# Designs tried in a protein design chat: VH-VL binders against q869s5r1519to1633. Part 38

Target 1, 115 residues: q869s5r1519to1633
Amino acid sequence: YILVAEDNDINIKVVVRQLEKLGYTAIVGINGLKALEIIGSFPICLILLDCQMPQMDGFTCSTILRQIEPTGQRIPIIAMTANDSKDRCFEVGMDDYLSKPVRVDRLQKTLSDWI
Key: E = the ipSAE of ESMFold2; O = the ipSAE of OpenDDE; V2 = 0.75 times the mean of E and O plus 0.25 times the DockQ between their complexes.

## First folded at step 13 (VH-VL; framework fv_recibokibart)

Design b3 (at its last look DockQ between E and O 0.89; V2 from the best seeds 0.80)
Fold by ESMFold2, look of step 15:
Structure b3 (fold): chain C 115 residues (1-115), chain A 120 residues (1-120), chain B 108 residues (1-108)
Amino acid sequence: as target 1 above (115 residues)
Amino acid sequence: QVQLVQSGAEVKKPGASVKVSCKASGYTFSEYYMHWAKQAPGQGLEWIGEINPRSGDTKYNQKFQGRVTMTRDTSISTAYMELSRLRSDDTAVYYCARESFEWLPYFDYWGQGTLVTVSS
Amino acid sequence: QIVLTQSPGTLSLSPGERATLSCRASQSVDSSYLHWYQQKPGQAPRLWIYGASSRATGIPDRFSGSGSGTDFTLTISRLEPEDFATYYCQQYGRYPFTFGQGTKLEIK
C-alpha cells in the first residue's frame, strides 16, 4: 500500500489514478491525523505526504512519524509540495520530494528509487 | 487515435427518459474518468457529472442529481448517461469527454455530441 | 460552486488584430486547474490552453494564457481566419466543475 496524505479531492483523484496506472494500491488520508491512523492500521511501504493539510500539516506529521517509528522500520516519506521547501522537508525527516501538480513519469521514477 | 463516438440524435416528449452512449477507442477505457456536459442551443457548457469506469463510482452536478444516472460497460468500452423526467429545457447537445490524469486533469478528448430535443 | 464570468461576451475583430479574452472566477482557482477550450459551430469543444498558460498539442504559439487567483486571460497576438470561434474557460479545482459562458470571437 502507498499512503497518500492529501486533503484536496482533485489532487487525490489524480494521484490515485496515477498510482493505479503504475500498478500500486493507494490508501488515502485526508490530513496528518488520518495519515498517522492509517500507518498504524495498514502495511504501508511508502508515504506521499502533502506538506499543507488542515488539522495536522505534513511537516508535523513527518516529525511525529520519525519520533514514533520502530528502529529499522523506516518508511520512505516523499513530500508533495507546490513550493520549493526542500530543506524543511529533509529537516523533518522526509526522504524526497515531488513538485505539485504531480506528473506520472516523475512519480514512477521517485517510486522506483524508494521501493 | 483516441476517439469517442456518441449515439445518434434523439427526439423525446416531456417526462420521458433518454440514454446516450459514448464508445471509446484508442486507449484503455478503464484508466480514464469519463465526463458528460450539456450545451443548450446558443448557450455555454455545463458539467453534468463523471464516472470512474473501473469502479463505476459517479459524482453528479447537484442540478442533475436525482435525474441523471451514469453507467458503463467496460467489455465494450462504452459509457452511458441517462437523463429522466425530461423537460423542454433539457433540449441540448450532450457531450462525453475524457479526463486526463498523467499530469493536469483536463478534458483532452470529446465525443461529437448527441442532440436531444424535448418538445412540449 | 465557482462561477466563471467571461468578458466580453462577443469580441468583433479583424484578422491580424490582437485579441484579449478575460475569465474571472467567483473564488480563487489554482491556475493548474484553469483551462481554455475552443469551439466552432457544430463541433465539439477542443482543449486549447491548460494550466492557465500551457498550450495543448498543436496549438499555435500566437495563443498564450496567463493569470492566477480570480483573473485569467487568453491572448491571441495576431488573429488568423481560423481563430474565429467561441472560447470557454473551465475550472477543475472544485466540484462541480464549471465553464464560463463563453467569448465569441467573430469577424468584424
Scores: ipSAE 0.713, ipTM 0.878, lowest interface PAE 1.2, mean pLDDT 91
Fold by OpenDDE, look of step 13:
Structure b3 (fold): chain C 115 residues (1-115), chain A 120 residues (1-120), chain B 108 residues (1-108)
Amino acid sequence: as target 1 above (115 residues)
Amino acid sequence: QVQLVQSGAEVKKPGASVKVSCKASGYTFSEYYMHWAKQAPGQGLEWIGEINPRSGDTKYNQKFQGRVTMTRDTSISTAYMELSRLRSDDTAVYYCARESFEWLPYFDYWGQGTLVTVSS
Amino acid sequence: QIVLTQSPGTLSLSPGERATLSCRASQSVDSSYLHWYQQKPGQAPRLWIYGASSRATGIPDRFSGSGSGTDFTLTISRLEPEDFATYYCQQYGRYPFTFGQGTKLEIK
């Protein structure tokens, strides 16, 4: 299972289809708060995290996730970003990034790198 | 090569129903959303709705909500659009169109269109 | 819904001339979700420009797309006879997806 945190319906639809094509099942959280709820309910092996979301953005979500993460149970967090905020992504504990709009070939490579 | 082949022209009476088919080939049918669009004579395009061939989930334009039903048969890579309670202003060419998802979502392939004429 | 207004409704030009087609949205549209389609009489629409500025496969480089926010433009640098058709802009950013009313590019 891959957790997709994204608030845009179109982006969600596209990324979900991309993940399905690659053989993964997506669990969708529409913001950082929902993502935090989901991470405790499903066996997530990787998180695609939009940096910009309402209520709770990806940066805050990543920070919280790293704080509550049990020792030895680190889940890769991949930032989804449309701007040049890469450095900030790594500062809050994200492991990698994908530029938006996400390309399926780049997604595939990223998944192979981290899973 | 990707192809979308639609069923032939239909002539219907007001109040009747019509079901248009769209057979896909040249790609994995279940991986791509299928959309339907309406084009009245001499007019522009209007989005009707979409279907996820894998799950069967649909989303319709509210304008057609309650009268349109989109389905699919994955075994024959065919999508269907049924429009009920037909009226004269339903007379139009109806198109199926595939939605890309590898990067940006757009309608990359279209059926040839199906003319539906509603007349007394 | 997002309303797309195209202008002009009809554009009469001669081969070799420059064509500029406008598409204005009632609210901001992400450029990634603004597309153009070409349609000739008796044929289905065909994807022409996607993501505001990317040419679809096989589309000549005399075609270009630009714009952001609410204003988008399709430009044909030098018209060829086969370019005369109706062009529709379309937004894929919000449900329901909507098309402009089209610009008919006709030969003068």
Scores: ipSAE 0.893, ipTM 0.954, lowest interface PAE 0.5, mean pLDDT 96
ESMFold2, look of step 13: ipSAE 0.712; ipTM 0.876
ESMFold2 (binder alone), look of step 13: mean pLDDT 93; pTM 0.946
ESMFold2 (binder alone), look of step 15: mean pLDDT 93; pTM 0.946
OpenDDE, look of step 15: ipSAE 0.893; ipTM 0.954
ESMFold2, look of step 18: ipSAE 0.687; ipTM 0.870
ESMFold2 (binder alone), look of step 18: mean pLDDT 94; pTM 0.947
OpenDDE, look of step 18: ipSAE 0.851; ipTM 0.939

Design b4 (at its last look DockQ between E and O 0.94; V2 from the best seeds 0.81)
Fold by ESMFold2, look of step 13:
Structure b4 (fold): chain C 115 residues (1-115), chain A 120 residues (1-120), chain B 108 residues (1-108)
Amino acid sequence: as target 1 above (115 residues)
Amino acid sequence: QVQLVQSGAEVKKPGASVKVSCKASGYTFSEYYMHWAKQAPGQGLEWIGEINPRSGDTKYNQKFQGRVTMTRDTSISTAYMELSRLRSDDTAVYYCARESFEWLPYFDYWGQGTLVTVSS
Amino acid sequence: QIVLTQSPGTLSLSPGERATLSCRASQSVDSSYLHWYQQKPGQAPRLWIYGASSRATGIPDRFSGSGSGTDFTLTISRLEPEDFATYYCQQYSKYPFTFGQGTKLEIK
């Protein structure tokens, strides 16, 4: 399962279809709090995490995940960002990034690097 | 050579229903959302709704007030739009359109349109 | 819903002239989700400009798009006879998806 943490209905729709074309199954969390709940409930192998979400943004979500993750259970976190926030993304424990709007060929390459 | 070929023109009386088909070819039908749009004579375009051909899930413009039903048959790569309780202002050309997803979502291919005339 | 208002409603020009078509949104639209379509009488719309500024495949470079937020523009640097048509802007940012009412570009 790939967790897509994203609040925008249109972005969710497009990314989920991109993942399906690439052969992956997505689970969607509409904010950081929902993303944390899903990680505890489903076997997630990678997280696509939007940096800008209401309630709990991606930076806060990543920080919490890295604080609470069991030793040896690190899940790759790939930032999805409209702006170049690379410094902050890596500071909070994200492993890589994709610029928004996400292109399927860039998504494919990034997933191949981490799965 | 993506093609969307729609069913022929129809004449209906008020209160009846119409079902328009859109047959797709040249691509994997189930991978792309299909949309429908209305263009009344001499008017602009109005979005009616969308269907995910893989799941059958739909979302409709509220202006069609529960009168529209979109379906598909993946075995023949065909999408359908049914509009019920027809009224005179439903007279229009109805288009199907395919939504891209490789990057930006836009309507990259359109059917030729189906004229539906509602008159007594 | 997001209302797109195009101006002018009709633009009468001659081949060789420059055309400027405006599309204004009732609220901000991400430029990635603002698109332009061309339609000729009796034909389906055709994707022309996507993401506010990118030309669709096969669209001549005399067409350019620009804008962000609520104000978007389609420009044709030198009109050719084939360019006389109706142009619609469209937003894909928020349901329900909406089109502008169109600008009819007609030969003077």
Scores: ipSAE 0.707, ipTM 0.876, lowest interface PAE 1.2, mean pLDDT 91
Fold by OpenDDE, look of step 13:
Structure b4 (fold): chain C 115 residues (1-115), chain A 120 residues (1-120), chain B 108 residues (1-108)
Amino acid sequence: as target 1 above (115 residues)
Amino acid sequence: QVQLVQSGAEVKKPGASVKVSCKASGYTFSEYYMHWAKQAPGQGLEWIGEINPRSGDTKYNQKFQGRVTMTRDTSISTAYMELSRLRSDDTAVYYCARESFEWLPYFDYWGQGTLVTVSS
Amino acid sequence: QIVLTQSPGTLSLSPGERATLSCRASQSVDSSYLHWYQQKPGQAPRLWIYGASSRATGIPDRFSGSGSGTDFTLTISRLEPEDFATYYCQQYSKYPFTFGQGTKLEIK
C-alpha cells in the first residue's frame, strides 16, 4: 500500500492510476491530517506527500511523522512539489521528491529506489 | 495502434433510450479512463462523463445526471453509454475518448463518433 | 463550472499567414490542464496541444501554445492548407470538464 496525500482531485486521479499500473494500491488522504490518520490504519510502505495541502501541508505532516515514528520503522516519504522547495523537503525529513505533475516513469524509478 | 470503434448511427423516438458502444483495442483497456462527449449539429463539444474501466466507477456531468449510465465490459474491452428519456435536443454525435494518465490527463484518442437522431 | 470563451468565433486567413487563437477561462486554470483539439468536418476531434504549450505527437512545430491563469493562446506561425479546421480549447482542471465554443479557422 502506498499512501498518497494530495488535495487536488485531478492529481489524485492521475497518481492513483499510475500506481495501479505499477502494481500498487493507493490509499488517499486529502491533507496532512488525514494522512496521519491513515498511516496508523494501513500497512504503508511508502508515502507520496504533496507539499501544499489545506489544513495541514506536507512539511508539517512530514515533521510530525518523523516525530512519532517508532524506532526502526521508517517509511520513505517522497515529496510531490511543483516548485523549487527541495531543500525544505529534506529539512523536514522527506527522503526524495517528485516534480508535479508526476510522470509515471519517474514515479516508477522512485518506487524502485525506495521500496 | 490504439483504436476506439463506436457503434453505428441510431434513430430513436422521444422518450426512448439509446446505448452506444465503444470498443477499444491496441492498449490495456482497464488502465485508462473512458470519457464521453456530445456534439450537437454545428455546435461545440460537451463533456458527458467518465468511467473507470477497472472499478466501474463513474462521474457524470450534472446536466446529464439521472439520464446517463456508463458501463463497461472488460472482457471485450468495450465501454457503453446509455442515454434515456431521449428528447430532440439529444440529437448529436457522441464520442468516446480515452484519457491519458502517464503524465498529463487529456483525451488522446477518440472514437469516430455515433450519430443519434431523436425525432418523432 | 469553468467557462472557456474562444475568440474569434471565425478567423478567415490565407495560407502563409499567422493565426492567433484565444481561449479565456472564467477562472484560473492550471496550465497543465489546458488543452487544444483540432476538428475537421465529419471527423472526431484530435489532440493538438496539451498542457498549454506541448505539441501532441506528430504536430508540426508551426503550432505553439502559450498562456497561464485565465488567458491562453494557440498560434500558427505560417498557415498550411491542412491547418484550416475548428480548434477547441478544453480545461481538465475541474469537474465538469469543459470546452470552449471553438474557433473556426477558414480559408479566405
Scores: ipSAE 0.893, ipTM 0.954, lowest interface PAE 0.5, mean pLDDT 96
ESMFold2 (binder alone), look of step 13: mean pLDDT 94; pTM 0.948
ESMFold2, look of step 15: ipSAE 0.666; ipTM 0.868
ESMFold2 (binder alone), look of step 15: mean pLDDT 94; pTM 0.949
OpenDDE, look of step 15: ipSAE 0.879; ipTM 0.949

Design b5 (at its last look DockQ between E and O 0.91; V2 from the best seeds 0.82)
Fold by ESMFold2, look of step 13:
Structure b5 (fold): chain C 115 residues (1-115), chain A 120 residues (1-120), chain B 108 residues (1-108)
Amino acid sequence: as target 1 above (115 residues)
Amino acid sequence: QVQLVQSGAEVKKPGASVKVSCKASGYTFSEYYMHWAKQAPGQGLEWIGEINPRSGDTKYNQKFQGRVTMTRDTSISTAYMELSRLRSDDTAVYYCARESFEWLPYFDYWGQGTLVTVSS
Amino acid sequence: QIVLTQSPGTLSLSPGERATLSCRASQSVDSSYLHWYQQKPGQAPRLWIYGASSRATGIPDRFSGSGSGTDFTLTISRLEPEDFATYYCQQFGKYPFTFGQGTKLEIK
C-alpha cells in the first residue's frame, strides 16, 4: 500500500490514478493526523506526503513518524512540494521529494528508487 | 488510438428522458474519469458531471442534480448519461470527454457530440 | 462556483494581426488547472492550451498563454486563416468545473 497524504480533492484524484496506472494500491489520508492513523492500521510501504495540509502539516507529520517508528522499520517518506523546501523536508526526516503538480513519469522513477 | 463515439441524435417530447452513450476505445476504459458537457445552440459549454468508471462514483453539477444519472458498463467500455423530465431548454449538443491524469487534468479527448432536441 | 468571464465576446481581426483573448475568474484559480479549448463550427472542442501556458500537442508556437490568480490571457502573435474559431477557457481547480462563455475570433 502507498499512503497518499493530501487534502486537495483534485490532486488526490490525479495522484491516485497515477499510482493505479503504475500498479500500486493507494490509501488516502486527508491530513497529517489521518495519515498517522493509517500508518498505525495498515502495512504501508511508502508515503507520499504533501507538505501543506490542515490540522497537521506534512513537516509535523514526518517529525512525529520518525520519533515513534520502531528501529529497523523506516518507511520511505516522499515529500510532495510546490518548490524549494528541499532542505526542510530532509531536516524533518523525509527521504526524497516530488514537485507538484506530480507527473506520472517522475512518480514512477521516484518509486522505483525507494521500493 | 483513443476514440469516443457517441450515440446518434434524438428527438424527445417535454417530460421524457434521454440516455446518451459514449463508447470508448484505444485505452483502458476504467483508468480515466469520463465527463459530460452541454452546449445549447449558439451557446458555450457547461459541465454536467463526471463518473469514475472503475467505481461507478459520480459527481454532478448542482444545476443538473436530481435530473441526471451517469452510469457505465465496463464490459463494453461505454459510459452513459441519462437526463430526465426534459424541457425545451435541454435542447443541446451533449459531449462526453475524457480526463487526463498523467500530469495535469484536462479534457484530452472528446466524443463527436449528440444532438438532443426537445420539442412539443 | 467559479465564474469565468471572457472578453471580448467577439473579436474581428484580419490575418497577420495579433489577437489577445482575456479570461477573468471570479475567484483565484491555480494556473495548473486553467485550460483553453478551440472549437470550430460543427466540431467538438479541442484542447489548445493547458496549465495556463503549455501548448497541447501540435499547437503552433504563435499561440501563447499566460496569467495567474484571476486573470488569464491567450495571445496569438500572428493570425493565420485557420485560427478563426471560438476559444473557451476552462477551470479544473474546483467543483463544479466551469467554462467561460467563449470568445469568437472572426475574420474581418
Scores: ipSAE 0.676, ipTM 0.870, lowest interface PAE 1.3, mean pLDDT 92
Fold by OpenDDE, look of step 13:
Structure b5 (fold): chain C 115 residues (1-115), chain A 120 residues (1-120), chain B 108 residues (1-108)
Amino acid sequence: as target 1 above (115 residues)
Amino acid sequence: QVQLVQSGAEVKKPGASVKVSCKASGYTFSEYYMHWAKQAPGQGLEWIGEINPRSGDTKYNQKFQGRVTMTRDTSISTAYMELSRLRSDDTAVYYCARESFEWLPYFDYWGQGTLVTVSS
Amino acid sequence: QIVLTQSPGTLSLSPGERATLSCRASQSVDSSYLHWYQQKPGQAPRLWIYGASSRATGIPDRFSGSGSGTDFTLTISRLEPEDFATYYCQQFGKYPFTFGQGTKLEIK
């Protein structure tokens, strides 16, 4: 299972289809708060995290996730961003990033690197 | 090569129903959303709705809500659009169109269209 | 819904001339979700420009797309006879998906 945190319906639809094509099942959270709720409910092996979302953005979500995760149970967090804020992504504990709009070949490469 | 082949022209009476088919080939049918569009004679295009062939989930334009039903048969890679309670202004060419997802979502392939004529 | 207004409704030009087609949205549209289609009489629409500025496969480089926000443009630098058709802009950013009313590019 891959957690997708994204608030845009179209982006969600596209990324979900991309993940399905690659053999993964997506669990969708429409913001950082929902993403945090999902982490405890599903066996998530990787998180695709939009940097900008309403209520709670990806940066805050990542920070919280790194604070509450048990020792030795680190889940890869991949930032999804439309801008060049890569440095900030890593500062809050994200492991990698994908430029938006996400390309399926880049997604595939990223998944193979981290899963 | 990707192909979308639609069923033939239909002539219907007002109040009747019509079901148009769209057979897909050249790709994995279940991986791509299928959409339908309406084009009245001499007019532009209007989005009717979409279907997820994998799950069967649909989303319709509110304008057609309650009269349109989209379905699919994955065993034969075919999508269907049924429009009920037909009226004269339903006369149009109806197109199926595949939605890309490898990068950006757009309609990358279209059926040849199906003319539906509603007349008393 | 997002209304796309194209202008002009009809554009009459001669081969070799430059064509500029406008598409204006009632609200901002991400350029990634603004596309153009070409349609000739008796045929289905065909993807022409996607993401506001990317040419679809096989589309000649005389075609270009530009714009952002609410204003988008399709430009044909030097018209060829086969370019005369109706062009539609379309947004894929919000439900319901919508098309412009089209610009008919006809030969003068």
Scores: ipSAE 0.900, ipTM 0.957, lowest interface PAE 0.5, mean pLDDT 96
ESMFold2 (binder alone), look of step 13: mean pLDDT 94; pTM 0.955

Design b6 (at its last look DockQ between E and O 0.97; V2 from the best seeds 0.82)
Fold by ESMFold2, look of step 13:
Parts: structure tokens; sequence; C-alpha cells
Structure b6 (fold): chain C 115 residues (1-115), chain A 120 residues (1-120), chain B 108 residues (1-108)
């Protein structure tokens, strides 16, 4: 399962379609809090995490995930960012990033690097 | 070559229903959302709704909710739009259009249009 | 829903002139989801500009798009005879998806 943490329904629609084309099954969390709940309930192998979401943004979500993760069970966190916040993403424990709007060829390469 | 070929013109009476088809070729039908739009004579375009051909899930413009049904048959790569309880202001050309997803969502290919005329 | 208002409704110009078509939204639209279509009489619309500023495949470089927020523009630097058509802006940012009412670009 790939967790897509994203609040915009058009962005979700496109990314989920891209993941399905690439052969992956997506689970969607509409904010950082929902994303944390999904990680506790489903076998997530990678997280696509939008940096800006309501209730809990992606930076805060990533920080919490890195604080609570079991040793040796690091789930790759890939930022989805609409700005050039590369350094901020890595500061909070994200492993890589994708510029929004996400391109399927860039998504494929990034997933191949981490799965 | 991607192509969307729609069914022929229809003449209907008020209160009837019409079902327009959109036959897709040149791509994997189930991978791309299909949309429908209305263009009344001399007017602009109005979005009616969309269908995910893989799941059959739909979303409709609220203006058409309750009167429109979108379906598909993946075995023949065909999408359908049915509009019921027709009235005179439903007279229009109806288009199917494919939504891209490789990057930005836009309507990259359109059918040729189907004229539906509602008259007494 | 997001209302797109295009101006002018009709633009009468000669070949060789510069055309500027405006699209204004009733609320902010992510420019990635603002697109332009061209339509000639008796034909289906054709994708022309996507993401506010990117030309679709095969669209001449005399066409350019710009804008963000609520204000978007399609510019044709030097009109050719084949450019006379109706142009629609469209937003895909929020349901229901909406089109502007169109700008008819006609030969003066």
Amino acid sequence: as target 1 above (115 residues)
Amino acid sequence: QVQLVQSGAEVKKPGASVKVSCKASGYTFSEYFMHWAKQAPGQGLEWIGEINPRSGDTKYNQKFQGRVTMTRDTSISTAYMELSRLRSDDTAVYYCARESFEWLPYFDYWGQGTLVTVSS
Amino acid sequence: QIVLTQSPGTLSLSPGERATLSCRASQSVDSSYLHWYQQKPGQAPRLWIYGASSRATGIPDRFSGSGSGTDFTLTISRLEPEDFATYYCQQYGKYPFTFGQGTKLEIK
C-alpha cells in the first residue's frame, strides 16, 4: 500500500490514477492526522506526503512519524511540494521530494528508488 | 491515434430519455476518466459529469443530478451518457472528452459531438 | 461554483494584429488547473493552452498564456487566418468544472 496524504480532491484523483497505472494500490489520508491513523492500521510501504494540509501539515506529520517509528522499520516519506522547500523537507525527516503537480514519469522514478 | 466516436444525432420529445455513446480507440480505455459536456446552440460549454471507466464511479454537476446517468462497457471501450425527463433546454450538442493524468488534468481528446434535439 | 468571465465577448481584428483575451475567475484558481480550448464552428473544442501557460502539442508559439489567481490571459502575437475561432478558458481546480462563456475572435 502507498499512503497518499493530500487534501485536494483533484490532486488525489490524479496521483491515485498515476499510482494505479504504475501498479500500486493507494490509501488516501486527507490530512496529517488521518495519515497517522492509516499508518497504524495498514501495511504502508511508502508515503507520498503533501507538505501543506489542514489540521496537521506534512512537515509536522513527518516529524511525528520519525519520532515514533520503530528502529529498523523506516517507511520512506516522499514530500509532495508546491514550492522549493527541499531543505525543509529533509530537516523533518522526509527522504525525497516531488514537485507538484506530480508527473507520472517522475513519480515512477522516485518510487523505483525507494521500493 | 486516440479517437472518440459518438453516436448519431437524436430527435426526442419532452419527457423522453436519450442515451449517447462514445466509442474510444487508440488507448487503454479503463485508464482515463471520461467526461461529458453540453453546448446549447450558440452557447458555451457546460460540464455534465465524469466516470472512472475502471470502477464505474461517477460525479455529476449538481445541475444534472437526478437526470443524468453515466455508464461504460469496458469490453467494447464505450462510455454512455443517459439524460432523462428531457425538456426543450436540453437541446444541445453533447461531447465526450478524455481526461489526461500523466501530469496536469485537462481534456486532451474530444468526440465529434452528438446533437440532441428536444421538440414537440 | 467558480464562474469564469471572459472578455471581450467578441474581438474583431485583422490578420497580423495582436490579440489579448481575458479570463477572470470568481475565486482563485490554481494556474495548473486553468486551461484554454479553441473551437471552430461545427467542430469539437481542442486543447490549446494548459496549466495557464503551456502550449498543447502542435500549437504555434505565437500563442502564449499567462496569469494566476483570478486573472488569466491568452495572447496571440500575430494573428493568422486560421486563428479566428472561439476560445474558452476552463478550470479543473474544483468541482463542478466550469468554462468561460467564450471569446469569439473574428476577422474585422
Scores: ipSAE 0.713, ipTM 0.878, lowest interface PAE 1.1, mean pLDDT 91
Fold by OpenDDE, look of step 13:
Order: sequence, then structure tokens, then C-alpha cells
Structure b6 (fold): chain C 115 residues (1-115), chain A 120 residues (1-120), chain B 108 residues (1-108)
Amino acid sequence: as target 1 above (115 residues)
Amino acid sequence: QVQLVQSGAEVKKPGASVKVSCKASGYTFSEYFMHWAKQAPGQGLEWIGEINPRSGDTKYNQKFQGRVTMTRDTSISTAYMELSRLRSDDTAVYYCARESFEWLPYFDYWGQGTLVTVSS
Amino acid sequence: QIVLTQSPGTLSLSPGERATLSCRASQSVDSSYLHWYQQKPGQAPRLWIYGASSRATGIPDRFSGSGSGTDFTLTISRLEPEDFATYYCQQYGKYPFTFGQGTKLEIK
């Protein structure tokens, strides 16, 4: 299972289809708060995290996730961003990033690197 | 090569129903959303709705809500659009169109269209 | 819904001339979700420009797309006879997806 935190319906639809094509099942959270709730409910092996979301953005979500995760149970967090804020992504504990709009071949490469 | 082949022209009476088919080939049918569009004579394009062939989930334009039903048969890679309670302003060419998802979502392949004529 | 208004409704030009087609949205549309289609009489629409500025496969480089926000433009630098058709812009950013009313590019 891959957690997709994204608030845009179209982006969600596309990424979900991409993940399905690659053989993964997506669990969708429409913001950082929902993403945090999902982490405790599903066996997530990787998180695709939009940096900008309403209520709670990806940066805050990543920070919280790194604070509460048990020792030795680190889940890869991949930032999804439309801008060049890569440095900030890594500062809050994200492991990698994908440029939006996400390309399926880049997604595939990223998944193979981290899963 | 990707192809979308639609069923032939239909002539219907007001109040009747019509079901148009769209057979896909050249790609994995279940991986791509299928959309339907309406084009009245001499007019532009109007989005009717979409279907996820994998799950069967649909989303319709509110304008057609309650009268349109989209289905699919994955065993034969065919999508269907049924429009009920037909009226004269339903006379149009109806197109199926595949939605890309590898990067940006757009309608990359279209069926040849199906003319539906509603007349008393 | 997002309304796309194209202008002009009809554009009469000669081969070799430059064509500029406008598409204005009633609200901001992400450029990634603004597309153009070409349609000739008796044929289905065909994807022409996607993401506001990317040419679809096989589309000549005399075609270009530009714009952001609410204003988008399709430009044909030098018209060829086969370019005369109706062009539709389309937004894929919000449900329901909508098309412009089209610009008919006809030969003068």
C-alpha cells in the first residue's frame, strides 16, 4: 500500500492510476491530517506527500511523522512538489521528491529506489 | 495501435433509450479511464462523464445525471453509454475518448463518433 | 463550472498567414490541464496541444500554445492548407470538464 497525500482531485486520479499500473494500491488522504490518520490504519510502505495542502501541508505532516514513528520503522516519504523547494523537503525529513505533474516513469524509478 | 470503434448510428423516438458501445483495442483497457462527449449538430463539445474500467466507478456531468449510465465489459474491452428518456435535443454525435495518465490527463484517442437522432 | 470562451468565433485567413486563437477561462486554470483539439468536418476531435504549450505527437512545430491563469493562446505561425479546421480548448482542471465553443479557422 502506498499512501498518497494530495488535495487536488485530478492529481489524485492520475497518481492513483499510475500506481495501479505499477502494481500498487493507493490509499488517499486529502491533507496532512488525513495522511496521519491513515498511517495508523494501513500497512504503508511508502508515502507520496504533496508539499502544499489545505489544513495541514506536507512539510508539517512530514515533521510530525518523523517525530512519532517508532525506532526502526521509518517509512520513505517522497515529496510531490510543483516548485523547486527540494531543500526544505529534506529539512523536514522527506527522503526524495517528485516534480509535479508526476510522470509514471519517474514514479516507477522512485518506487524502485525506495521500496 | 490504439483504436476506439463505436457502434453505428441510431434513430430513436422521444422517451426511448439508446446504448452506444465503444470497443477499445491496442492497449490495456482497464488501465485507462473512458470518457464520453456530446456534439450537437453544428455545435461544440460537451463532456458527459467518465468511467473507470477497472472498478466501474463513474462520474457524470450534472446535466446528464439521472439519464446517463456508463458501463463496461472488460472481457471484450468495451465501454457503453446509455442515455434514457431521449428528447429532441439529445440528437447529436456521441464520442468515446480515452484519458491518458502517464503524465498529463487529456483525451488522447477518440472513437469515430455515433450519430443518435431523436425524432417523433 | 469553468466556462471557456474562444475568440474569434470564425477566423478567415489565407495559407501562409499567421493565426492567433484565444481561449479565456472564467476562472484560473492550471496550465497543465488546458488542452487544444483540432476537428475537421465529419471527423472526431484530435488532441493537438496539451498542457497549454506541448504539441501532441506528430503535430508540426508551426503550432504553438501559450498562456496561464485565464488566458491561453494557440498560434499557427504559417498556415498550411491542412490547418483549416475548428479548434477547441478544453480544461481538465475541475469537474465538470468543459470545452470552449470553438474557433473555426476557414480559408479566405
Scores: ipSAE 0.897, ipTM 0.955, lowest interface PAE 0.5, mean pLDDT 96
ESMFold2 (binder alone), look of step 13: mean pLDDT 94; pTM 0.948
ESMFold2, look of step 15: ipSAE 0.660; ipTM 0.862
ESMFold2 (binder alone), look of step 15: mean pLDDT 93; pTM 0.946
OpenDDE, look of step 15: ipSAE 0.895; ipTM 0.955

